# VH-VL binders against MLP-like protein 328 (MLP328): the designs that were tried, part 6

Target 1, 151 residues: MLP-like protein 328 (MLP328), of Arabidopsis thaliana (Mouse-ear cress) (q9zvf3)
Amino acid sequence: MATSGTYVTEVPLKGSAEKHYKRWRSENHLFPDAIGHHIQGVTIHDGEWDSHGAIKIWNYTCDGKPEVFKERREIDDENMAVTFRGLEGHVMEQLKVYDVIFQFIQKSPDDIICKITMIWEKQNDDMPEPSNYMKFVKSLAADMDDHVLKA

## First folded at step 1 (VH-VL)

Design r04 (framework fv_remtolumab_arm2)
Fold by ESMFold2-Fast, scan of step 1:
Structure r04 (fold): chain C 151 residues (1-151), chain A 122 residues (1-122), chain B 107 residues (1-107)
Amino acid sequence: as target 1 above (151 residues)
Amino acid sequence: EVQLVQSGAEVKKPGSSVKVSCKASGGTFSSYAIGWVRQAPGQGLEWMGGIIPIFGTADYAQKFQGRVTITADESTTTAYMELSGLTSDDTAVYYCARSGWYEDLYYGMDVWGQGTTVTVSS
Amino acid sequence: EIVLTQSPDFQSVTPKEKVTITCRASQSIGSSLHWYQQKPDQPPKLLIKYASQSFSGVPSRFSGSGSGTDFTLTINGLEAEDAGTYYCHQSSSLPYTFGPGTKVDIK
C-alpha cells in the first residue's frame, strides 16, 4: 500500500470565491459559529487571525470523535489559496506530513469551486491512508457555503 | 440529537448553597462551551457565567463573583453551577446552554437544558 | 457592562400582521447580537444569530437586521404559535448581557 500520496477534490460552491477565501484566510474565528457541528473551537497559538505563518489550534469532531489539530498556515493571495501545514494533534499521530491546500476558483459567474489538495505521508506502514480526513475537510468546505451565503 | 438534562427542583434555606448539574448526551461535550443563565419569576434572562471544559477555566458575571462556581467533569459529560450565600433574590429557574467558542468568547446558545427551579425560603 | 434596551415592552398584534422589535446597545457590539424566543414554561430558543443569520429550523417569517448599536427583529406575518417573549443577547464582551425582553401577544 502507498506510504505517501496526494488527494485532490473539487467542492462546488454557491457563495463567491472572494467571500470564501476571506473566511478561510482571515476569519477562522467564525468557524465554530458557521460549522459548529464540525468545528467547536479555535485558538491562535502564534500570530494574528490573518497572518501568513500564523499557528492555530483547532478543536473539532471527526467521525464522532473529538480531536485537536495544530497547524501553521501559508497565505497565497495571488491564487486565492490557504495552506494548512500539520504540526501536532491526532492527525499527526498517524501522519508525519499533512498539508492541505484550499484554493477558491471562479470558473464562470455561476461556477465556483473549492479545490482541496491533501499531501500526506504516514508515520509508518501500519497507519491507514487519510481518506477519512479528506472526507472531513471536504465537508468543512461544503458546509461553510451555506454560512457564507447568509453573511 | 444533542440534549442537556438538568437536575431536579430544589428548595433551600437562606444562607445555604445549591449545586445544579447539567448532563450532555447525544453529542460532543468537552468541545463546546457551557453557559449558565437564570430567570427570576416573571423576570428576564440573566447570564451568570460559563466554562469551556477543555480549558477547565470559567468566567463569571461580576454580580455573582465570589458566590458562583462553574465546573465541568468530562468523564461524566456533566457541567455544574454552584451558588452559595443564597437569599430570596436567588429564587429563579436556572438554565444551562451550550455554544461554540473562539479564544475565551462564547457564541449564541443553541441547545438549552430544561431548567432547574430553585426556591429559597425559610 | 454593555446594557441592552428593547422596545416595545409589550405589544398585542392581530394574526398575520408584521411585528418589529428593536434592541439598542449602550456601545457598539458589531454584529454580535442574537435573538431568542421564550414561550411560557419553556427554555429560550435561538432564532437569529449574529444579527441576521437564521438558526436552522426557524420559520422564514423571522428575520434580523442591524449592526453596531441598533438591531431589529421582524416577524412578517405573525402566527398563533409565535406568542411569547423575545430577548436580544450580546456576545461582544464579558459579561454577556440580555435585553429586558419584549412580550408579544395575539389579539
Scores: ipSAE 0.015, ipTM 0.621, lowest interface PAE 7.2, mean pLDDT 87

Design r05 (framework fv_remtolumab_arm2)
Fold by ESMFold2-Fast, scan of step 1:
Structure r05 (fold): chain C 151 residues (1-151), chain A 122 residues (1-122), chain B 107 residues (1-107)
Amino acid sequence: as target 1 above (151 residues)
Amino acid sequence: EVQLVQSGAEVKKPGSSVKVSCKASGGTFSSYTIGWVRQAPGQGLEWMGGIIPILGTADYAQKFQGRVTITADESTTTAYMELSGLTSDDTAVYYCARDLRYTGYSYGMDVWGQGTTVTVSS
Amino acid sequence: EIVLTQSPDFQSVTPKEKVTITCRASQSIGSYLHWYQQKPDQPPKLLIKYASQSFSGVPSRFSGSGSGTDFTLTINGLEAEDAGTYYCHQYSSLPWTFGPGTKVDIK
């Protein structure tokens, strides 16, 4: 059983890479309105909505269970990427390292993706691998596309 | 039926500390967040801080940072707010309240303690 | 810190009249605003959550609207039991803050 690993997936998008990046980078306050079946709330613990290094607290439902996640974010405008560094929450009971990178890439006019990279390390050998969390964040990116298209 | 029951009124001297308790009672109460809000006589509401028990994380309004400590006891489902360096400006009713952050779109302090009057004088 | 401003400070109205209370935030808070009602010598009671969602058991005469920086609480047909102080509350960022309150009296 692996104790650490890296998952990578690509989510096809219809909305522009720029609009998706803006939403994930600067407009997390819109998430409950956009994808309320996943995200019930996002609050700022430190910093601003668009700050590099901002710390945010997420209230969400994963696999039918309400959870909380506290993260510190890193912004990379050159690569259109936002990294969430896990600090505390339900996920961190299972993992001692949980870093998720959302990168928005436009390969061609009709080929736009969100590339999600999850870097993880388990608290101990008895914990499951975080494949359920990878499925969850993939769903966030996919479901956000409908809201971005309407904007 | 969930209730939050707070400790009784306190009269304190300047420079002392006060520790107010907030105990959940009735049924299987699972508090996700417990906030503390105070109200000086004839004044409005002021948020002091809160604790998310599952995270073990307490957050404080900057005005109270260094003087306030908010804790929770998992075994008794009791939250505490301790305020040190008391002055007459700390005379107020102190409330604890449950925040339903974990239940869908039901954010809000929907269950409140009865309040604890703290008077700082002489 | 996000500052909330309420208008008016005080209102004295006759029963059955429409009451409008406004709350303005110093920066955008999305819909992360609750409204509370407080009666003398009682803790606050949750009235409207998430800017516009009525809390369970709250009479239908109460409604909330708005997003971003401008929010309104409306009481359509004020009743005697509605006398009290109304507070808006933002939870968009820490520290959480309350508006200064609007006191509503019945003539």
Scores: ipSAE 0.000, ipTM 0.509, lowest interface PAE 14.1, mean pLDDT 85

Design r06 (framework fv_remtolumab_arm2)
Fold by ESMFold2-Fast, scan of step 1:
Structure r06 (fold): chain C 151 residues (1-151), chain A 120 residues (1-120), chain B 107 residues (1-107)
Amino acid sequence: as target 1 above (151 residues)
Amino acid sequence: EVQLVQSGAEVKKPGSSVKVSCKASGGTFSDYAIGWVRQAPGQGLEWMGGIIPIFGTTDYAQKFQGRVTITADESTTTAYMELSGLTSDDTAVYYCARVDYSRWGYFDYWGQGTTVTVSS
Amino acid sequence: EIVLTQSPDFQSVTPKEKVTITCRASQSIGSNLHWYQQKPDQPPKLLIKYASQSISGVPSRFSGSGSGTDFTLTINGLEAEDAGTYYCHQSYSLPYTFGPGTKVDIK
């Protein structure tokens, strides 16, 4: 039973890596309209929608439960990656480290992958591994696909 | 069935402080944030700040920084707003309002309001 | 801070007529705009969320539209109970801000 770890997965998506990256990097305000069954709201606590280091609060439903997550955003334009560093929220009751990296990689003119890396460390040995949160963030990327294609 | 019930009207002298309570019922208190909005006589709505009880996280409008303190007590499902250094400009109706975490951003339920009058 | 302006300031309307209230934001706020109705000596009541989404229990004659900087609240067939002051509210960034309000009276 590990107390810390790193999960990595690749989500196949369609269209442009640039458009998907822009949605995750600069357009989080569109998430409730695009994937409202997962994300009910996003607000800026500090910074702007497209700022490196911006702090945002997410309201979402994970496994049928409403949760809140506060994170600090890191932008890496060179690698088309956005990192969400966990600060507070329901997930942080289970984990003392929760960092999720979304990287968008163009594979062909009409196909991309979203590579999701989750770096985690549990609050204590009694806490479960965050496989449910990994499934959740995979579903966000997958369900966003149709909406980015329409943009 | 969701209801926010606020404490009664207050008359205060300049320089004093006031503490208004907001008791929530219905729904899970920890699933919601509580915001505070005031309205001066004949004026519009002004956001003062809010609290997310499960984190203890507070946010305040710059205008009230250093004068306002928002707290919450989960055991009694009650939020509080304390405003110090009162002047006549603080005469207003003070509302608490719920922000559903699953719908962050809009105020779905409001308290009845607490009138605070500041006069010498 | 984001400044919201509303027009008109005041409107007196005959029952069953259409009322249109406009809210303009000083910068783009996406769809993070909400509408409230307030009657004298009462707290505000939520009418429309996220520019155009309906609220359970609010009559279908209330509708919202717009995005970015320009938003509209429409009351299609005003009823007597609709008299009140209407406020827009942005949740795009802190601090949350409200428009100055539009007062709607019934003739």
Scores: ipSAE 0.007, ipTM 0.559, lowest interface PAE 11.3, mean pLDDT 87

Design r07 (framework fv_remtolumab_arm2)
Fold by ESMFold2-Fast, scan of step 1:
Structure r07 (fold): chain C 151 residues (1-151), chain A 124 residues (1-124), chain B 107 residues (1-107)
Amino acid sequence: as target 1 above (151 residues)
Amino acid sequence: EVQLVQSGAEVKKPGSSVKVSCKASGGTFSSYAIGWVRQAPGQGLEWMGGIIPIFGTADYAQKFQGRVTITADESTTTAYMELSGLTSDDTAVYYCARGYDTYWPSEYYGMDVWGQGTTVTVSS
Amino acid sequence: EIVLTQSPDFQSVTPKEKVTITCRASQSIGSSLHWYQQKPDQPPKLLIKYASQSFSGVPSRFSGSGSGTDFTLTINGLEAEDAGTYYCHQSSSLPYTFGPGTKVDIK
């Protein structure tokens, strides 16, 4: 029997929630240039860079291992949140549910929080929990901070 | 940082087969497409086929279907192109190349890293 | 099969001149066109991907434009090191064909 869970973390970032949200919502094409040590590429499989329901394919390095991840995204402008729903890739060999929600919350004029929620379910009981992937996505948000500030 | 290193030159007789290797270094092997392109003396570039190692997907140009086989071994980070039924028309330099950000055959991106090429000469 | 044609076949150019190379597809390929440079006895090098996106490390004098069936590679201020053969390449549908090439020589 598969096990499941939900991870939640908050990443403190600088500047505008709106600019950070825009980067994650509409500008994924900038990720390889901004954080190329994590993300080597991202391509559109279906839709546009800024469309709800767009399907994108990511080429990245996690824990020194090259991986690929195919996701369908959902945009929630009211809550400044974007959800990445896992469809295919290395992560999906371990998990049958992998949904990551990035929400950007303004706390003060120059300080924001990126709230990351990861909803997961294992393929089977022998699979490890995806704590390594949670650390990975936290690193993406943290390392993107300076690049968004310079935009 | 990725490099592709190909096997050395081959001299083959008509009717034989040749297997060219392409070893990737730099650790992004499994998640991008590796294409094979050949160039006959004084001629242009001709796409032969490609493979995405993580998905095991191999695609071939119709002209080579039935004669070409493209495979990948993720444990050694090496791609292979085997061409059978060789004739003098197959005398060419054979290149492997990495498709930048490609995961699907229908979306082989620009090929940003190329091997040095392997000369294959077919003569009696 | 998508056929790519290039114009001109050959061009001999003085340094610092502007060079324009065109590539035409037999059917629409969107923006799935890439440009390569090849020098004698060397493998091709990627210059422009997806019609207009510069590959990292490529000099700013190289630019690409176009969509659908008509595409252009421009070298704004040719340098001596730019001598070579330039190929367009489509990734819209199998087989992923190349153009016949345009040879650029320096006078």
Scores: ipSAE 0.000, ipTM 0.471, lowest interface PAE 16.8, mean pLDDT 85

Design r08 (framework fv_remtolumab_arm2)
Fold by ESMFold2-Fast, scan of step 1:
Structure r08 (fold): chain C 151 residues (1-151), chain A 121 residues (1-121), chain B 107 residues (1-107)
Amino acid sequence: as target 1 above (151 residues)
Amino acid sequence: EVQLVQSGAEVKKPGSSVKVSCKASGGTFSSYTIGWVRQAPGQGLEWMGGIIPILGTADYAQKFQGRVTITADESTTTAYMELSGLTSDDTAVYYCARETYRSGFYGMDVWGQGTTVTVSS
Amino acid sequence: EIVLTQSPDFQSVTPKEKVTITCRASQSIGSYLHWYQQKPDQPPKLLIKYASQSFSGVPSRFSGSGSGTDFTLTINGLEAEDAGTYYCHQYSSLPWTFGPGTKVDIK
């Protein structure tokens, strides 16, 4: 049983890479309105909505269970990527490392993706691998696309 | 409309401990910070610490580190602040306050009514 | 820790006059500054969030301005119900800190 790993997935998008990047980078306050079935709230613990190193607290529902997640983010404008580094919350009871990178890439005029990379390490050998969390963050990116198209 | 209701006034002797409760009504208790702020007679507001109930981890102001313990019980939607080694300098009104998200707001917008703690011999 | 200072400590004004309260931070806090009003034997009440945004239900005579290290709360036309102590509060970084307060009385 692996104790650490890296998951990578691609989510096809119809909305522009720029609009999606802006939403994830600077407009997390819109997430409960956009995808309220997944995200019920998001608050700033430290920093600003668009600042590198900001700490935010998320209220969300994963696999029918309400959960909380505290993260510190890193912004990479050159690569249109935002990294969420896990600090506290339900996920961190299972994992001691949980870093998720959302990168928005336009490969061609009709080929736009969100590339999600999850770097993880378990608290101990008895914990399950975080495939359920990978499924969850993939669903966030996919469902956000509908809202970005309406904007 | 959210409300925080605190336990009643207490009179304590020097060297003892006091535990103040703060009961929240509303579905967001588990996920938002419940902070504790005190105010000595004729003085300003002083933040002591806070907890996000679901995380179970509290942050403390350095001045109170080692004397204050902040906890939460999600089943009763109640937060607690326990202060040990009481002296007359701890005579104050103790408030709990919740930070909420409302259209981009982050701050202490809902406050308990306050609990007066008097430390006297 | 970030230290907040307020000026003046005390101000007694005639009804309908303008009140100006300043708050200064020991280091830059962006716009992460709230203003509270506290009346005797009551908890603080939020007036202004993010330096300049009025909280819902707060009278329009209250306004805030500033960023970085210098902030101002203005009451344009003080009313009798405005007597109280006003505190600035930073939430830029832990530990959260408050100013020492400005007491506003009516003559």
Scores: ipSAE 0.008, ipTM 0.475, lowest interface PAE 12.0, mean pLDDT 84

Design r09 (framework fv_remtolumab_arm2)
Fold by ESMFold2-Fast, scan of step 1:
Structure r09 (fold): chain C 151 residues (1-151), chain A 120 residues (1-120), chain B 107 residues (1-107)
Amino acid sequence: as target 1 above (151 residues)
Amino acid sequence: EVQLVQSGAEVKKPGSSVKVSCKASGGTFSDYAIGWVRQAPGQGLEWMGGIIPIFGTTDYAQKFQGRVTITADESTTTAYMELSGLTSDDTAVYYCARDSRWLSYGMDVWGQGTTVTVSS
Amino acid sequence: EIVLTQSPDFQSVTPKEKVTITCRASQSIGSNLHWYQQKPDQPPKLLIKYASQSISGVPSRFSGSGSGTDFTLTINGLEAEDAGTYYCHQSYSLPYTFGPGTKVDIK
């Protein structure tokens, strides 16, 4: 079983790439209202809602378990991508590297996707691979689509 | 439903220390991040610090750094706040609360408060 | 540290009237502002979280608005049970801070 790896998935979207990117880049304060069954809160620890290098703390429910995650974000406007670099939290108990990239891509007028790339490294060989976290972040992107369409 | 129950009132001499307990019930103790807030007579609310028991992570307001120690005991589902070097300026009601810092609940559940009086 | 100021310091109002309390932050805090009610000899009670999010069990007459540096708590139709001191609180950065409080009395 691998001790490190990279997962990649594509989530089809109906809402615009620009609106989705804006939500993930600048409007995390809307997440508890939009997808409250996943995200219960999000707090700025350092920086602003829309700043490169902002540190945010998320409280969320993954597989029925309340968890906390602290991350530093990197914004890439040219590629419409936001990277979450894991710093602390429940996920960091099993992983020493957890970086998740959300990229919003319009392949054609009717083909819009969120490409999610998860770069991970386990704390030790006894830890499970983070496939459950990949399913979780995929669900965040998919469920956000309905809220973006209403906005 | 989550409840926080604190220890009883304390009267302390200047230079001593006080240790206030906060027992959590309802829910899982590992789901708590517990903050401590004090209120001097006739004054407003002042954040002292907090703990995330599952990580052992503590943060303290700089004003109290070096005098305050916050701990948690998972086996008894109890958080503690110990304040040393007491002076009359430490006379206050001390509250524990579910901490908005890490779990983003807002401070939505509060203990009943513990009155600490520092007198000669 | 982030300083929060509240206006007014004190307000005496007739039952059923609208009460407006303002909280101003010394720097932008996004939506990381929470409102509490405290009655004499009781712990604070959370009324509104993250500037405008409602709390279950809190009457709908309480509402919050604002972002950045300027925030408002509104009580639409004050009831006798609403007498107390109201505090804003920021969770944007450490140390977390509270406003000085606004006391609301019933005439």
Scores: ipSAE 0.007, ipTM 0.534, lowest interface PAE 11.1, mean pLDDT 86

Design r10 (framework fv_remtolumab_arm2)
Fold by ESMFold2-Fast, scan of step 1:
Formats: sequence, structure tokens, C-alpha cells
Structure r10 (fold): chain C 151 residues (1-151), chain A 123 residues (1-123), chain B 107 residues (1-107)
Amino acid sequence: as target 1 above (151 residues)
Amino acid sequence: EVQLVQSGAEVKKPGSSVKVSCKASGGTFSSYAIGWVRQAPGQGLEWMGGIIPIFGTADYAQKFQGRVTITADESTTTAYMELSGLTSDDTAVYYCARAPWDYYDSTGYMDVWGQGTTVTVSS
Amino acid sequence: EIVLTQSPDFQSVTPKEKVTITCRASQSIGSSLHWYQQKPDQPPKLLIKYASQSFSGVPSRFSGSGSGTDFTLTINGLEAEDAGTYYCHQSSSLPYTFGPGTKVDIK
């Protein structure tokens, strides 16, 4: 098994890259109402909802298990990308590096992709690769699609 | 309904390369990823890699990284798998297979398979 | 990489008997396990996707169950046409991998 790696996937979504990017960049407070079966809460630990470098805490359910994740975000408006850099939480018990980049790319007037890049490094060789977390973040993007479309 | 039609059998010399084609017939590439799976005589199935044609993004199994190239041409609805540095261990039937990709299952399961292309590597 | 093991390697069964094939993963793969049937000189055919979801056109005698590391394919009332090799396949992480296969013969 590899001790570090990079996963990349592309999730096809409908509508505007700008609207999807705005939801992930600036409107995380809407996540529990939009996709409450995945995300139960999001709180600001430092900064504002739309701040570069803001630190947020997520309460979520992954594989039927309640978990907590603390991250510092980086905003790249030119590329319509937001990066979540893992700081603390259940996922950080398995990984010592966990960075997830969501980039929104317009492909046609009504079709976009959300390109998700996960950069990871395991705490030790006995830990599993984070394929379950990759599936989880893909599900977040996919399930958010209808809610962004209605906005 | 939709079919994947592969190119014909090949006999190759050790050290050469082979390029197998997979043409989608009766459908389009827009909602599908194409995976490549091989099977040596009397052996099991081995995943080589896959591509999402409309995005051009390919992923490879580590074992084949550096020897395999998977590409797609959306205009002809044809995917390709090129394997270089052939040895007798590469003698196998090579399959392309369609994986629906949409919100919930990306490139996972393979629901439509090509007929297979036999590649024989002999000296 | 995730290693899949299957049990049994081979079984010869009488028509109408129940067949159970087990697939075990070296680490948790959630529900990202799929089952295929392959007959001689034919490509594989998808039977079950995501551990338990029946694929359209597949006879109802085929069913799948399991999650995490332990998965089962069941054929309830084997028919002569079911002779073949059965493979499990995981799509949880790259590289995707297949089990070694279980050969089912009819007596």
C-alpha cells in the first residue's frame, strides 16, 4: 500500500460554475439545510464565512459514523477553486496530510465539472488509504447540485 | 442497445507495442467512462486503467504506469489502449468496458463490455 | 492496493441448489463491490453493483449482500445456464482490483 498519494476525480454538475463555487467558497452555513443527511453543522472557529484563511469546524456523518473535521481554507477566485487544509478531527487520526481542493469548471452553458483533488499522507503504514473520504466528498458535491441549481 | 466494438486480434514481437481500439456503437461517450481490463489465458481479470472521454482524464494501475496510455477521441466515439514494452506476460485478451459516470457512481462498475481483443506476444 | 479473496475456488452443484460465493477485502471498501459472471470465450457480464443492487435484466435468483470487508453473492436455485466463473470487483480505491474468481460447474 502507498503511504501518500493524490486522488483526482471529476463530478459532473448542472448549471453555473460561479454558483457552485460561491456555495463552497462563501456559503458553507447553508450546507446543513441543503444536505443534512451528510452535514449536520458548520461553525466558524476563526475568520468569516467568505474569508481566505478562515478556520471552520464541520460536524458530519461518514459511513454512518458521526465525525468532526477542522480545516483552514484557501480561496483562489481566478481558478474558482477552494482548498480545505485539514488541521484536526477524525480524519486526521488516519492522515497527517489531508488537503482537498474543489475546483469548478464551466464546460458548456448548462454543464460544469467539480474537479476534486485530495492530497493525503497516512499517519502510518497500518492506516487505510482515504478512499472512503474521497467518496464522501464526491457525494457532498453531487447532493449539493440540486440546491445550487434552485438558488 | 449500446455496444463496444474492439479491433481485431494482434500478434506482436517482444519489445514492441500494441494499440487496441474500442468504438462505442449505438450510443455516445457523454455519460460514460471506459475502463480496460485484461485476462491472461486461464487467469483472472486485471484492471489496467480507465478514461472519462469527454474530460480526457485517465487513471492507470501502478503496475502498468509508464507502459500504458489510454486515450479517447470523442468525435469518433473511440477509446484506445496502447501498451508498450511487450513481453510474453502480456499475452492476454484485452477488454474495454463502459462505466456509467454520474453523480453517485463515477467510474465504478462496468455494465457493457467489448468482445475482447486477443494479443499474443511471441518470438 | 486492496486485495480481494474469493471462496470457494470451485464448486460443482446440482440444478436448483443454492450457491454462496464469498468475497473478502483486505480493508474496508464500504459498498463499492460489484459481481460479474463470465462464461467461456465471452466477456464478463455485470450481475450486482454496489454490493446489493440488482442490475437490470439479471434473473432474480441472483442477490448480493455485505458491506465493509465481507461480501456474498447468492444464487438461489441454480440453473444450467449459470455455469461460469464469478468475479468480485472493488471500485473503492485505485487501482481497482478483481477477486481471483470462483468457478461454478453444473453436475
Scores: ipSAE 0.000, ipTM 0.482, lowest interface PAE 18.4, mean pLDDT 86

Design r11 (framework fv_remtolumab_arm2)
Fold by ESMFold2-Fast, scan of step 1:
Structure r11 (fold): chain C 151 residues (1-151), chain A 120 residues (1-120), chain B 107 residues (1-107)
Amino acid sequence: as target 1 above (151 residues)
Amino acid sequence: EVQLVQSGAEVKKPGSSVKVSCKASGGTFSSYTIGWVRQAPGQGLEWMGGIIPILGTADYAQKFQGRVTITADESTTTAYMELSGLTSDDTAVYYCARHEYDYRGAFDIWGQGTTVTVSS
Amino acid sequence: EIVLTQSPDFQSVTPKEKVTITCRASQSIGSYLHWYQQKPDQPPKLLIKYASQSFSGVPSRFSGSGSGTDFTLTINGLEAEDAGTYYCHQYSSLPWTFGPGTKVDIK
């Protein structure tokens, strides 16, 4: 029974790594319109939409349950990665560490992968592992694919 | 528990380079980030740069850009800081320090420090 | 880069007295401020993370408060072993920066 761990997965996507990275890095305000069945809202608590260190609040539905998540993001332009560091919200009631890294890697001219790394630690041993949240963030990346292509 | 052990003291001539090592023991190396912080005699703390082993990414303070290179070897759980073009202003104690993601970037574990003296 | 300033630079205190150290940031850093203690000839030790959260094993006499640009570290009842230099550190924006330090001596 692990109390902490790291999940890693790769989501195959179409198009350019640059366009997908831009959406996750700088254009979170487009998420509710693109994938409103997952994300109902996102607001800036501190900083700008494209700022390193910006703090944002997300309203979303995970497994039919409405939740709120407050995060601080870190931008790594060299590796086309953005990290979401969990601060508050429903996830943080179960986890004292919840950091999700989205990295966008070009594999061919028309194919990319989104490499998602989730670093987690439970508040206590009777909490469930966050496999449901990993499934959730995978679905965000996958469902965003068509909307980034259409843009 | 997690411990950081640094290489020994160095005495270097102006214009040379120095490479300091920092070996992590205990825990999963890839779930940590390793920063390098120096302290000149009687002065405060100065962040030089850091590396995220999971991403393979290093960041540097502008003051040291072009002179400092930070690397990590996950197989030996060792981070390195190499500083080139040494001058007497680089005489300092050099610390490696880790931060886990769950500490919001706070440096929770520090190495013992490596004294680097630059003299002719 | 974000500049941190600390006040006072130096304080000499009688044991059991209250010590207050302030840290000001040149721009808002939310709560991404950490406090460290450095004793003579030792590496720094983490005291307070995320402005107000005590790090594991740190005595309860140490507390932190503040957000945005103004932060305070309080030692309520200084002990002899608390002599050292105290540094604030911001993790809001690269490059990470430290305050210049506040030296606390025991009378």
Scores: ipSAE 0.006, ipTM 0.505, lowest interface PAE 14.3, mean pLDDT 86

Design r12 (framework fv_remtolumab_arm2)
Fold by ESMFold2-Fast, scan of step 1:
Structure r12 (fold): chain C 151 residues (1-151), chain A 125 residues (1-125), chain B 107 residues (1-107)
Amino acid sequence: as target 1 above (151 residues)
Amino acid sequence: EVQLVQSGAEVKKPGSSVKVSCKASGGTFSDYAIGWVRQAPGQGLEWMGGIIPIFGTTDYAQKFQGRVTITADESTTTAYMELSGLTSDDTAVYYCARGRYESLTGYYPYGMDVWGQGTTVTVSS
Amino acid sequence: EIVLTQSPDFQSVTPKEKVTITCRASQSIGSNLHWYQQKPDQPPKLLIKYASQSISGVPSRFSGSGSGTDFTLTINGLEAEDAGTYYCHQSYSLPYTFGPGTKVDIK
C-alpha cells in the first residue's frame, strides 16, 4: 500500500477559464452562496481574498460530516493555477502532506477543463488514501460551474 | 536506486498486437505517473499516453486512442502498454518513464526522471 | 495540440563554448516545460524540469529559463560528454508533446 501519492483528474466545465480562475483565485467569499451544500463558510486568517500566501479557513461538509480545513494558497497567474497547501484541519489528521492544485485551461471558446492535482502523504500506514477528498474537490469544481456561468 | 526494466524486443506482423511491460525494480511506482513515449528510427520522441496507478487514471494521445491500452498492477509494480492494429508505421523503440512525486515542485509528475531501457518493436511482413 | 519548435536544428560547437537552445510553444504553457538529453542508443535523461528547476546529479553548467511561449536551455562551457540530441517537452495540455530536437556535436 502506498504511503504517498499524486492524484490527477480533469473536470470538464463550461464558459471562460478566466471567470473560473477568478472565482478560485480571488472570490472564495462567494463559495458559501454558490455551493452552500458543500461549503458553509470561508474566513481569512491572514492576508487578503486575492493575495498570494493568504491563509484561509474553510468550514465544509464532506461525506455528510462537518469539517474544518486551514490552508495557505499560492497563486500562479501565468499558468492560471491556484495551489492550496494544507496546514491544519480534519484532512491533516489523516495526511501530513496535502497540496491541491486547481488549474484552468481553455480548450475551446465554450469549453474549459479544471485540472486538479492532489499531492498527498499519509500520517501513518493505518490511514486511508484520500480518494474521498479527491471526489469532494471534483464536486466543488463541477458544482461551481453553474454559478460561474450565470455570473 | 530504482530502475524501470522493460520486456524484450518484439517482431510483429501487420494487424497484430504487442504488449510491452515496464517493471519498477528495487522500489515502488504507485506514487508516480508512468508515461509511454516512442521513437521511430531516426526520428524524435512521441508521447503516447500515461497512467497514474494510485488513482487508476489513464490519458492517451488522440492519435493512439482506440488502439492503445495502458494498465498497471501495483502488486507487482508493473505497468503495461498494449498497441493493437500494428502497421509498419509503428516500428519504433518504446519507452516507459516515471514522473517523480514532489510536493514542492510540480503540478503534474511529468518531469520524467527515470526511464526504462526501451523495447524495440519491429512491424514487417 | 500544442506544437513545440526548436532552434537550431543542429549545432557544432568547440569545447568550453556556451550553447543556447531555444524552444517555442504555439500557445502559453506557463512553466510546464522540461528539457531532456538523449545520446545514441540510450533513453532520454531529464536535465531541467518546469523551465528552470535543477535535477540532482545533472552538472551545474546546464540551466533553463523562460516562461509562457519562449524557453531557453543553456550549457555554460560545453564538454565532450554533452554531445547528443536535446528535446523540450510540455506537460501543460494533453497530448504532452515533445519538440523536434536539437543535435549538438563537438568539433
Scores: ipSAE 0.000, ipTM 0.490, lowest interface PAE 15.5, mean pLDDT 85

